# VH-VL binders against Large ribosomal subunit protein uL10m (mRpL10), part 24

Target 1, 224 residues: Large ribosomal subunit protein uL10m (mRpL10), of Drosophila melanogaster (Fruit fly) (q9vpl3)
Amino acid sequence: RGKINIQRPKAPHYERARVVAVTQPKYPELPKAKSCFKTRAERTQQQQENPYNEIIAREVRNWLDHSRLVAFFHLSSITADDIFRVRVQLHKQNLHLKSYGSKIIEQAVKNTRYEAIVPLFHSNHCIVFSPDPEKTAALLRIVRRVPQMVLLGGIVEETMLSRNQLVAYAQMPGLHAVQAQLVQTLSQAPGHLIQQLQAHQNSFVQVLDVHAKNQMNEETPKST

## First folded at step 12 (VH-VL)

Design gh19 (from gc99 with light chain S26K)
Fold by ESMFold2, fold request of step 17:
Structure gh19 (fold): chain C 224 residues (1-224), chain A 119 residues (1-119), chain B 111 residues (1-111)
Amino acid sequence: as target 1 above (224 residues)
Amino acid sequence: QVELVQSGAEVKKPGESLKISCKGSGYSFTEYWIGWVRQAPGKGLEWMGIIDPSDSYTRYSPSFQGQVTISADKSISTAYLQWSSLKASDTAMYYCARQWDYSFPLDYWGQGTLVTVSS
Amino acid sequence: DIALTQPASVSGSPGQSITISCTGTKSDVGSHNYVSWYQQHPGKAPKLMIYDNSNRPSGVSNRFSGSKSGNTASLTISGLQAEDEADYYCSSYDSSSTWVVFGGGTKLTVL
C-alpha cells in the first residue's frame, strides 16, 4: 500500500471543449473585398495556403458527393489511443472518421446545398462519411459509447437531418425488413382488390341492363 | 404508449441493502438507455447515471460512482438501482427516465420511488 | 464541474409572459451544448417541455418556447395559466465533464 502515489497527475478528463461554449456567428468568412493594397507577405501566404486548401477541399467534396451518410460531431479532448480505437471500430463498418479545418469545409461547400453545415465547424469537430446509409445504426451504437463525441446532425441520401431526425432514421427497419414488408403487402392486396373489382363489375352489368340495347351495340368495335 | 413503472416506496434502516426497479413498456427497451435521477426532500434534481440495457454499459456521475449500482435485465425490460448499505442521506425520491444516450434529453419519466432511511 | 444557475423563483399574472433563465458557470452553453427544460408539479415526476434548446415534444403547448443566446438558455411561457405553477429545471450535457447537469430549479408562482 506504500506503492501508490496520492498525487496522480495521469487522470485526465475532457478539457478542450471549454473554449467553444456559445453559439456565435462565424468569424469573418472571407476577405470582404479584393484589396488592391494586399502586402507581398499576404499574397505569398494566401498562395501557399490556397493550393493545399483546394486539394483538401476537393477531397471533402469527393467524400460528400460519394457518401450516402455523413454525420457531424462535436469532439472534446480525447486521447490519441482512444480516438484511434474509435476510428478502427468505425472503419470495420465502412464508416470513415475525418476532420478538416472550417475554412476548408467552407471552401468545399460554397455554392452548394450544404452551405448550412459551415456553422457546425466553428468548434472542435469530426465528421463520419460512409457510402452505406444503412450503417447509421452501427455508427450510432459505436459513438454512443464515446462521451467526448456529441452528435450534431447529418446528411442521408443528400438530405440534411437534425440529430433527432438522424436517430429516427437509424430506428427505421433495415433494407431487408422494408423489402419484406413490400412483398407481404403485394401478396395480400390481390385478394382484396379482386373482391372489390368483382363487386364493381356486377354493378356495371346492372347499369348496362337498365340502359337500352343501342348502348351495348356502340361498345362493340375494335376493343383490344 | 411509452411508460416507465417503478417499484413502490421503501422504508429502510441505515446499513440495509435495497434494490428498486424501473420497467419500460411501449417501446423497444434495448434501443434506449435508462437514466436515474435523485431528488432529496425539498431539493432539486441530480443525475446519478445511465445504463444501456442491451449490454449493461453503465456510466455514473462522479458524486454517485461507487455509491450505487445501476443494472438491467433486458429479458424483462427492467432497470435497477441498488445500494449495498443505505445511509440516512440516501433518503430521497428516485426517478428513472429514458434517454437515447447521455447527451439527449430525459423524455419519459417513471412515477418515482420514495426511499426513506431512518433509524 | 459545470453548474447551471437558475433564479430561485419567478412570478407572473395570468395572461402575461414570463422568462426563466439558465446560465452556465463556464462556457458550457454553446452551439454544441443542448439544453432541455423540465416542468415538475408538486408530488409529480418531471415532464420534458423543451429539448435541444427550442424544440417542443408532442403534446406541449406552443405557449412554451425555448431559446439560447451566449451562455444563457431561456424558457418563455406566454399566456400564463394557473396550471403553469410548478418547478422548472434546465439541463445540459457537457462532453468535457461527461455527465448530465441540472440547474437548481425555479419555482414559478402564478399570482
Scores: ipSAE 0.751, ipTM 0.889, lowest interface PAE 1.1, mean pLDDT 78
Fold by OpenDDE, look of step 13:
Structure gh19 (fold): chain C 224 residues (1-224), chain A 119 residues (1-119), chain B 111 residues (1-111)
Amino acid sequence: as target 1 above (224 residues)
Amino acid sequence: QVELVQSGAEVKKPGESLKISCKGSGYSFTEYWIGWVRQAPGKGLEWMGIIDPSDSYTRYSPSFQGQVTISADKSISTAYLQWSSLKASDTAMYYCARQWDYSFPLDYWGQGTLVTVSS
Amino acid sequence: DIALTQPASVSGSPGQSITISCTGTKSDVGSHNYVSWYQQHPGKAPKLMIYDNSNRPSGVSNRFSGSKSGNTASLTISGLQAEDEADYYCSSYDSSSTWVVFGGGTKLTVL
């Protein structure tokens, strides 16, 4: 009684093997999830054709067009809670934190004056918008405390600034303060001129007085 | 002109406490942060941490967290680095430097304070 | 461990141009990471030579230039002079780790 080797079953008879081979159900190949094998190019193309992206791009453009202060940040891994906290802080200052994909930004700024910002968006980024350029200092004060946010640059009054220029801008006295100083300086100029003019006149008068006094002293007969 | 002046060299024994100082001048002290950098003898630069003097906000490198304390007195434009208990391994040159934030360079440096810890 | 890698030493003759490389991980020297370069003479404090990859502070010689490509930053010193003999450190802020990192330093010898 041949020990049935359960580990190495004897190959079925040739005829049986043929029948088994022919009757084996052909299972359809599991559809390779096309989504897992999309090339970078395919992924990029699909994102460009999404009508939703156009809407978002329009939104971005609107923000850019209506903002006098725009700041660009690299955003590293940050918790949702932390971002929310930052957003709240910024919002209190009428600063609006938004995050958009690089492709959306590219689409939004294509053929616009803002096209130069595209190279800034190579990774995760966020943008802060404000209608008030005077809030630059406040913005920087807040974001400096967020180590995951790295300042890349900004736009102030339609002028693109490097990160260093933006910092410098924030350190400058406000436009109104500068204007006030200018007005003060200008208002003091006539006073100084008058003082200088008066100083010369006063000096002249003093010289004349001295001369007059000397003449009077010469005319006073020594009453012996 | 922007200048950072550090306190003089220190010679201490293990277990002793130490506080060294860095005084800033020539700029608004509260507008910039102060970073501390360690350089062991013959070794490279190590960033230790940073402080915002305006409100004494501090952050440390993980290697120095709990090992040192960074503080500042904005009234006298001075930042401090202190140890509660020095170790021989703390022997190094310590530099303070001005830094606007984490991602900005250390643009102005103090002259350094040499700390020697020996038994 | 976040690390910036520099050559231990480089050498050049007076008048030559030399380049010091600083290579980091993708996170260390990424497109959004700014690299700074510091010069340190023996017994002196470091001096900022290049910031934000390619910018020179006021007072720094135009012989010093910086560039970054990919994960590698480079400091180039043209017209090498004896006074350029020093240690050079690259540095970058890693926003992921949230601390500043220095390279190991490069000793430049002028032959």
Scores: ipSAE 0.860, ipTM 0.935, lowest interface PAE 0.6, mean pLDDT 88
Fold by ESMFold2, fold request of step 17:
Order: structure tokens, then sequence, then C-alpha cells
Structure gh19 (fold): chain C 224 residues (1-224), chain A 119 residues (1-119), chain B 111 residues (1-111)
């Protein structure tokens, strides 16, 4: 017997059912009274699983699996309007700006070839995904003028590249096959790349924080 | 060939409304933004604001926020600069120019529209 | 707010080189990262001569070059010619305020 009505979201006994219906993903948001504590009690308390986190982690895995270009950025303080306009600029080039919690990234890349990227997400960050690795030059052109987004490195054709390697890749608008051969050659030292990216990230964060404080001290920025 | 063609010169009195136009051709109009620049007689250039014709998003410099309205009609590849109530101090040459977005250079310019507000 | 300061005028003789400066207010990161230069002849619309500090658009003579050092950008015109006589404006994006700023302009006179 199929419980077809089970797929209809349950109305919380003290939460607004209308609000749940308006925000209709594949399943409703869990209300406070609808705690899954019994489900957690049946699971080990050290290995907690949240269905919402798994859905978001699946989204991240899907982007990683279907993107030939992935770029990682440190993200400084930025207004919601400014980041929205950057997202629109990137979207025009089939570049998809996303931000996920570090716990979700860790869950998404667990037991994948991308586990090495986890240390990059210990600070504020954002990620750009694209199926089109030839859009690397367009990506760099756009973000060059966004000081709040500091390029850390990326993945091109499943190969991890440092910041400088990604810039070099973008400057070669030659045949896709030639660019793929270069990426394969550059993949020889992934461990040292992560260490260098972490060092650059820490240095850039400190410089950007000092600059942002000085700008805020002199004037409040106008936002749209 | 990229071209921006602006509407003709205008002579107005204080308090009147005015809408001037800038028509783009030779490129994908919605791929680029249209910025507006003011130049008072004998003075330098002042960036006024910009519009993304694809979704009509606008941004203004603080000197012009609330002073003018920038709009666009992407179906006819045209951007507009509009005053609801002109002042004598609005007498200037007004240029439209193409930008990739608000942080990029003004790579192609219209010929300018002279607006004269007197009396 | 950011301000871009240019000399009011400069002059040079035909065949020589001249440099026009553009100096911003003190900001380490955002206000002068990318400077553009525009040439405006009397009665004409401005023309983009240099973008991104040093890049020259197609159709612009290689006699025009740009550079940036610290918070000062420079436009250099080599082999000065009579048709170079014009007003020159620098511009930059003020990331703290999210709008474009022009310098006050420099009148170049060819003697």
Amino acid sequence: as target 1 above (224 residues)
Amino acid sequence: QVELVQSGAEVKKPGESLKISCKGSGYSFTEYWIGWVRQAPGKGLEWMGIIDPSDSYTRYSPSFQGQVTISADKSISTAYLQWSSLKASDTAMYYCARQWDYSFPLDYWGQGTLVTVSS
Amino acid sequence: DIALTQPASVSGSPGQSITISCTGTKSDVGSHNYVSWYQQHPGKAPKLMIYDNSNRPSGVSNRFSGSKSGNTASLTISGLQAEDEADYYCSSYDSSSTWVVFGGGTKLTVL
C-alpha cells in the first residue's frame, strides 16, 4: 500500500502551514515542534545526519561533477546588492556563483577526489562553477574588479590549479586540447598547491580587513 | 560597428520635464550597460549613473541620486535620461556611453545631447 | 568619497613626450585598481584611449601608453602631434561608493 498522502507535507501542529506551502521545495521546512529527536536517538549521536544538509550537499556534488571549471575565492564583506550584481554578471557568461557552509562542503566532497579542497573553506568563501572551461578568462576579467573576491585557485578539467596556474590557463585562448594537455602537466604537486593557497588566503584576508576598516572609518559606502 | 545615437538638442524652461534618448546598434544591446555622463559648459565630465537594459537595474552617483531617472526599453535598444522638473543648473551636454557594467570603462560614446534650461 | 586629481594643463612641443598624471585619495586597494583615460577634442564626445591602467583599444595609436604606480596613474603621449591637443580625463571605479569618478581634466597644448 502506497502511502501517497505521506508525500503531502504534514501540517505542523503549531506552525504556520501556509508559510510552509509558500516555501515549497521538494519537502517542507522542519518546524521547531517537529523535532526529529527520536530519529537522532536511534542514530549515533556522534554521527548526526540532517536531511536538509544532505540535499544541499547533493547539490554541491552535482555542481562539482558537472562543472569543468570550478574557481575558489575568499570572500570579504560585501553588500547583498553588490554580490547580486556580480552574480548576474557571472551568470551572463554561464558562470554560477555559489556559497555553501563549510560543513556542507566537507560532507559533499567526502570520499571524492576533491577532498583536498576542504581546507580552503575554513574562512569566508564563495565558489564559481561552469561547464565551460573556456570561460576562465571571462571569470577573471569580471572578478578582477571585485576586491572582495580574492581568487585562491580552481579546478579545470578535473585538475586542481593554483591561482597563478589558473591565470596562465586563461591567457591561452588556443585549442581546447592544448589547454587540456597543459592542465594535465600542471597537476604534478597538488599537496604543495593547497599549502600555498592557504598561505595566500591568510595574507590576503589580513590586507583586505585592514583596508575595509580604513574605508569604513573615513566614510560609509553608498549601496543600492 | 558599435554606435550610440542620441536625441537632438533641447531648449527648456525651469520646471519643465524632459526625456532624452540614446539608441544603441551594432552589438547585443542587452549584453552591455548604458552609462550617462554630464558635462556642464566649460567644465569636466561627471558620471551620473548607469542602467543594465536586460533587467532595468540602475545605479546612480550620489550627486544625481533622486535628481534624474535612467530607464531603458530593450525592445528598441534605447536608454533614456529623464528629469521631472528641470533647473537652470541642469544646462549641460549629456552623453550616453557603453559599459560592460558599472565598474568598466566607457568604451563607446554617443554624440551628446545639449540641454539648455533658461529663464 | 574618492577624488582624482589631474594638473589643470600641460604643454609640449611636437615630437616630444609628455606625461599627464592622475592621483587618487589614499586607498590601498579599491579606488585606483583600474584607471581609464579619455581624450576629448573641443565640441566632440570623449574617446577611450587607455583602459585597465595600460591597455590600448584597437584603433588607438601606440604613441599613447598608460601606467600606474601606487595611487598615481600616468598617460604618456610620445611623438607629440598637433592633433593630440585636447582635454584628457582619467577615471576610476570607487569600490567603496560603487560608482565611477572622473578626474578634473587636463588641457594639453601642443606648442
Scores: ipSAE 0.014, ipTM 0.527, lowest interface PAE 8.4, mean pLDDT 76
Fold by OpenDDE, look of step 15:
Structure gh19 (fold): chain C 224 residues (1-224), chain A 119 residues (1-119), chain B 111 residues (1-111)
Amino acid sequence: as target 1 above (224 residues)
Amino acid sequence: QVELVQSGAEVKKPGESLKISCKGSGYSFTEYWIGWVRQAPGKGLEWMGIIDPSDSYTRYSPSFQGQVTISADKSISTAYLQWSSLKASDTAMYYCARQWDYSFPLDYWGQGTLVTVSS
Amino acid sequence: DIALTQPASVSGSPGQSITISCTGTKSDVGSHNYVSWYQQHPGKAPKLMIYDNSNRPSGVSNRFSGSKSGNTASLTISGLQAEDEADYYCSSYDSSSTWVVFGGGTKLTVL
């Protein structure tokens, strides 16, 4: 009984070989998951227009349209606990910290007045929204203590500001303070003017009085 | 005009303590932070750390953590850099500079304080 | 290791334009990292010349300009003058490491 060579099995009969060849399951080539080595940024770019992205984009637009203060930050690696802490602090000031993918932002601002912000979103970013532009100083005070957050710029009252301009804006006395100061200055101006006018009048009257007195003294005949 | 004025040159021996000062003027001292920069003789600039004078919040570069102490007295608009025990390797020029936060530039510098540590 | 790399020295003749480069690693000089440039004359304190990649502080000559592309920042000095002879340092904040980094410095010689 010839040793069955397990390593080189005898070729099956022609008919069997034909049946085996036809019945071999054609497995679709598994798409080479190139995706495993793609950076988060690359993955985000390949995300097909998901209806979900449209919804989120609409949300972003809504935030932008209803916010009078928007600040953009680069966000480096931060712990969930730390970001939560920051979120809570901001929330106490009616500041809303949000994070969106760059693609979502791009979709959200496409063909809008906010399109200029797209270049700011090349890495991990977060956005702070507020309905109150007067909270700019409060915002900056909080985020300065977060070393993983880097201020990139912002929008205040529909005006795009650089990071330096935003800091400068925060340092300006509030509009009300400036108005108050202006009112104070204006209120003091008439008083000062009146004082100056009165001083001149008083001086003039004094000079006239002295002159009148001198004339009276000259007219008094020395009654010898 | 914004100015930072540092204390004068110091000559010390190894093991001695030292505290140098940086006084700010011409701006709201508590609105900006103060950074310290070391420059060893013939070497480059090294960022040491930073302080928020408003509440004395401090952060150090890893190379200087535990080696120096940065402090501030906001009442007199002054920041300090101090050593508990000087080493010969501490011989350098030390600069204070105004910095709004970590990511902002050092926009105004003190004139520097030369510290010489020799046996 | 966080490092900004500068050439050790550059030279130029009066009236020429020279450029000093500052190259960081991806983590050091990212797309959103702001680079500052400082000028230091011998025996003097550094002076801020450029901030946020390309901005000039008040009082700085328009001969100084900054740019950034990718991981490389550049300081350009046009119309080189004798007074420009100094050491130049680039600096950037690394938000990942959370500290400020300086380049090694570049000595500019005016020939």
Scores: ipSAE 0.864, ipTM 0.936, lowest interface PAE 0.6, mean pLDDT 87

Design gh19 (from gc99 with light chain S26K)
Fold by ESMFold2, look of step 15:
Structure gh19 (fold): chain C 224 residues (1-224), chain A 119 residues (1-119), chain B 111 residues (1-111)
Amino acid sequence: as target 1 above (224 residues)
Amino acid sequence: QVELVQSGAEVKKPGESLKISCKGSGYSFTEYWIGWVRQAPGKGLEWMGIIDPSDSYTRYSPSFQGQVTISADKSISTAYLQWSSLKASDTAMYYCARQWDYSFPLDYWGQGTLVTVSS
Amino acid sequence: DIALTQPASVSGSPGQSITISCTGTKSDVGSHNYVSWYQQHPGKAPKLMIYDNSNRPSGVSNRFSGSKSGNTASLTISGLQAEDEADYYCSSYDSSSTWVVFGGGTKLTVL
């Protein structure tokens, strides 16, 4: 942006520099710009020192960008054998079960309409991705049998749906045109859908309670 | 619309068997689960368990595991609650209710079946 | 597992607003616990009044509202009417213990 206001810092600095030059002709004082440069360089180095988070965040963005069905779940304690069986059942239907840290999800959805989902990941969770929105019914049939998974909501054809709306979507008759029309109708009023999701997941005490639970869980070593 | 109609009141003696029914109409019966809820006289509600009528997947509350059998006949859109040997403590009102899964509400309820077990 | 504690009774005058609490005894009551509220008149089946913490089914008066804060859910009834006199139950699913739990119930008396 070639902004006049941004480019005009010279006027007050010119007057300040002129006064300093007149009152101290012996030598010019060091400009504050040197400390600013150091701060920017240090920030750049710190960002480069944590490349693993950005790589994983790009993977999440890639899944979100290429999945026409995304479903979010809370996940309670479950045996490795049971979750593996669930993952295999889902994979047979082109449904991909994943889990990511809340920091990674936050980074992945930053500056998108999906930022509202971040509070869903303050507790133990998993996500199911699929390129096939017609697999929503199959997803729900499988997950309903998994007592440790609680449906929180989803995204279908880039439209955020509450968990109740996702169930309704899955029950619609088999013509894809009818399902696409309903999803488009919901997208014509996306604000009320986001507000309904936020009303359940965005409260002062609710956020603090989730953070307290995450702190209790994070005092236990996390595997990477 | 959605309706759950239960069988009539029952008066039984301890040791007798009993099977009560819950017939669903106004929706696709196999798309939703049927849950059973007990209410002893003057007491609160207790969730007993569920059945998925599509394939008879069942799950029981620990308090009721082994005490009762939940079943369904999807061809007639009916769920059942059955005792092989009633006890006086089984005296209660029994409700069926529709539920999508464990975490979803019991959105439609039957009228209830009063079961009285006394000598 | 989770246990839901409700007051045994609550009362209010016509036109008043009242709140019924539902508190989990387990510290793991978080955003994934969806609370439902049921109204039961004497001799009648329970009726769903609030689901998913704060949503009203169609046909339920907007005088009924629900909220959740920490491990406590609340049902608020504004503009009390005589027909509101009933028992009220909260319910939640304990995904760690894998079954549905009801609160003990609260008898609302409209004075």
Scores: ipSAE 0.735, ipTM 0.882, lowest interface PAE 1.2, mean pLDDT 78
Fold by OpenDDE, fold request of step 17:
Structure gh19 (fold): chain C 224 residues (1-224), chain A 119 residues (1-119), chain B 111 residues (1-111)
Amino acid sequence: as target 1 above (224 residues)
Amino acid sequence: QVELVQSGAEVKKPGESLKISCKGSGYSFTEYWIGWVRQAPGKGLEWMGIIDPSDSYTRYSPSFQGQVTISADKSISTAYLQWSSLKASDTAMYYCARQWDYSFPLDYWGQGTLVTVSS
Amino acid sequence: DIALTQPASVSGSPGQSITISCTGTKSDVGSHNYVSWYQQHPGKAPKLMIYDNSNRPSGVSNRFSGSKSGNTASLTISGLQAEDEADYYCSSYDSSSTWVVFGGGTKLTVL
């Protein structure tokens, strides 16, 4: 009787193997334990129905509608302390730094004139709102010092601007300054015109005087 | 026209100090930052750091932190790059360039300053 | 740290269109990394050719165009000319590491 190798049992005879294979209970696939982790789809659906998201979206819309200056930034990982400091600096200038999820932004701007901003929000972002477009320069001055913030673009006076256009806008003289310059230019225009008109008159008078002098010299009879 | 003019080529020995300059013109010097870029012979471009001339705010690349000092004198629209003690490995072309901020391009470049450090 | 990878060399014949790629690391995926392209002729300073992925500065030939898809930026030079022979560098700001990164550069040869 050959030593039954308990460690490597000989494969059962073909017929037995066949019977065992056929008689093996097909256990129904255990229902895949619904991973307690709500599928991304379920989370997305629940987020869509979250009344809270609607409220936040409304808030975002309200900010957009009442802001004359809006700037969009990519925000990399930043410490709470650092972002707080930035917020304080901005707040001192009546600039309001807010951060919203991309989905909330999408919901907020859906079917609005601001829908075009959605592609800007692919990652972590923050938005700065201001009622005063003249604060653009101040805004940029502050945020330039925040290396984790990258300017993406903005809205000024309901006009969407690229990041370059926003910088250019900030570099322009203020409206009042431009108006002052315009007034100055306009005020100088009549003076120049008068000078030009007078210059022509003066030249004409000079020519006439020369002509008159020449005629007088011709009429002086050579006293033989 | 915007122009950055750098100081001339330098030949130095190891251990010597050096300060090279970059003078900006044709724009408001304090409205833009100045970046410095190193290019070793036959190698690529390396960003060294940046300075805001308005208040001399400076930031360095980690590779250059503590190795060089970037400074500026806004009164004469000039940025500087300096070494306290040069090494042979500092042999390179150094460029200054105008940059609005970190994420904006280097839109105008100086002509470069060649620094040669040899025994 | 963001690294930008470029091919070491690209070649083309006059009149052809060539493309130089610049690929960022995975950490760059989804980041609004603005890519700039610089041209450098031998012994000359770099020149900005493309900024913000696809914008061309004034004075730069319309033969140069930039695009970005995902983590790959591309510089395309159409109608290749002999004068285009140069080194090309891509660059981007890494807001996570807070420094500017350059690619390794691509030598363009016009055959």
Scores: ipSAE 0.876, ipTM 0.950, lowest interface PAE 0.5, mean pLDDT 87
Fold by ESMFold2, look of step 13:
Structure gh19 (fold): chain C 224 residues (1-224), chain A 119 residues (1-119), chain B 111 residues (1-111)
Amino acid sequence: as target 1 above (224 residues)
Amino acid sequence: QVELVQSGAEVKKPGESLKISCKGSGYSFTEYWIGWVRQAPGKGLEWMGIIDPSDSYTRYSPSFQGQVTISADKSISTAYLQWSSLKASDTAMYYCARQWDYSFPLDYWGQGTLVTVSS
Amino acid sequence: DIALTQPASVSGSPGQSITISCTGTKSDVGSHNYVSWYQQHPGKAPKLMIYDNSNRPSGVSNRFSGSKSGNTASLTISGLQAEDEADYYCSSYDSSSTWVVFGGGTKLTVL
């Protein structure tokens, strides 16, 4: 069977409420027959715990469903000031640092493709969510400076990645990254080499190979 | 190819200063940290600390805090380890190595710089 | 602080398998810590042999394997060869202590 319904009795009966208030009756929240084996303390704890857990579990599902980047970390003891500073730094990049109990995570991902993440939450942890997978590099730059956080892995575009795959994803060359690497190489090359390489927008390795061949063919016999 | 090239062996006397270098090539130098590792003669490896060359973020092992200075010049893709006043106990091999962050391995190592400090 | 304990030496004959252990001083250190193994021949720089407990870098022989159970990591070398004679170091990061640690090293002798 499913859960006992904790829903309140019909609320809009003002006339009944006025009569009840005048008499001050002790109206029970739950049917006695269904709760006869539980104490009032157990019912109160169970009522508070169960509905709250489902609300939080739904929050976790919502974050998972609407985040294209999710990263998982082991978290060692950290001061409240330090974790607050990290949360603020991440928030500036549209990165949202959260922590949930392992029981809530299990409930949130039960019967979903994300059930494989549950073992990650057997120890202290935190999770970073973001709608923007291009923020993976920014996330890693911030968290690398936090000695108490250890990257465990992540989800990018609904694909589960190991921590090494996540780092590799963050290092994938875009046009800007390729251009930065080319400029770094040109800064280390001779002046003639710099001029030729700057004229090309090819892959880093291919551009260097072409220049070496052109230099041998254009200038004189092979030097060495 | 990723390569770390260190400066040559040094023979020094106690009280002298020293700065040794580690030049990285074949990768984006500011994307990774440089860690320094000490190995005294006949002894094991000791992690000394790291630097992020992008902004000179630096951390030291407790055993080496205040004993050495780690620095970098990102414009020439070079990291440094320096002493203001050498001691005979500083005699060791010093390695630089590349590291993504604290929990990732030291994946590429320099050839080492032997520092000998004797009267 | 974390400390990594390795045997001082180990020996084996060509063709045999040997295992080098690396034990942390805290049980929690072994649960979410990533262990690396390094090989060092005399006069040479260390070389990464195993990372993240069990992964081999490109170019490392599949005779080398790593594992971790609880607070103990193990490096296993199968089909022992003379070239395997070297010092071996484990390493790990403890996010509670916030620094990197090496084990004391194990000298492997091939008889």
Scores: ipSAE 0.766, ipTM 0.894, lowest interface PAE 1.0, mean pLDDT 78
Fold by OpenDDE, fold request of step 17:
Structure gh19 (fold): chain C 224 residues (1-224), chain A 119 residues (1-119), chain B 111 residues (1-111)
Amino acid sequence: as target 1 above (224 residues)
Amino acid sequence: QVELVQSGAEVKKPGESLKISCKGSGYSFTEYWIGWVRQAPGKGLEWMGIIDPSDSYTRYSPSFQGQVTISADKSISTAYLQWSSLKASDTAMYYCARQWDYSFPLDYWGQGTLVTVSS
Amino acid sequence: DIALTQPASVSGSPGQSITISCTGTKSDVGSHNYVSWYQQHPGKAPKLMIYDNSNRPSGVSNRFSGSKSGNTASLTISGLQAEDEADYYCSSYDSSSTWVVFGGGTKLTVL
């Protein structure tokens, strides 16, 4: 009695294969889960001066104030299921993935020490918050496996870090304080790093200006 | 110093299998990913795919999906690119490069492996 | 799919400043795509010259600078030298497509 090879089942006979192929319930392609992330346009439309926006802005501020680790990501088109999986993975590490509209972020950080992050939010973005800066390595490990998430930078121990600095920080062994001090010392090398950071900011502003100009040009009704 | 050293040039016939290697040194091999880039003679650079050596997580460019296999042996800090059946069109220079993430640059490159496939 | 377009060739005289452009498709518009630039001499492996639009790796000459405006990245080489003659490639990660894309390359000739 030949041992049924359960690991490599022999292809069923042609007729059986045909029956199986026909009887396989064609599950309707689950509607491609519309990215639960509302398009920028959809988010902008909902940002009517709604008291709700203030509440959300307060929430954002609260997260920023209580987080010792904040990471900013560009988020491309991702399925609801995928983002949920990522959220779960992050949550297991006490990392909190949030997504907010650019206007909400702007409102939230206006006249605060976090105002410098506003230029980062010109596209679809998400933010990861953590009370524990030691989770930086864990965060990066998780998000690296999410191709739709692009690291832009972060805040660690109240210090703004570039994406490269954040990676470097995560690679540093030892006390959070030493890491922060080292990054600060490295960042205080005033001229070139500031220029590089400013260059990125300027580039972002320029991209925004171009986008704004393009939107203005599209809204000019061709007066026929 | 970070260095990637690739295996030597290969001359093969169509239909033959091939496995080329890329050995990393001077850094924690499992902390960075390894990307592979193809350059056909007189042509530009083409990203083929990437591997995380820590657990052999791999991703391929659509053009190379199913055409090649990327693997790694972290115990010897080596990444591999392999073909089951070479084609004449596979004739190219192949580079491995260190890459921290998809969105990060290829910051260190191997010297390249020339693969020639001729009848 | 993201495509990066570069001029096929650029030329300049020693001491001059030249700029190589890299233009992304419309899909890249508004995306925080980081652009990298690579230099490749004949028969040699590419070398990273610029990353994240404008950052220069250690050991790269300050004559090389990068910028990005809109969907166009630019590599500027000031004080052109004979050794700068090479092929230059821009690259970017397309997070929508989830792969790295290279430009077609630009051959720089120093006259």
Scores: ipSAE 0.871, ipTM 0.947, lowest interface PAE 0.5, mean pLDDT 87

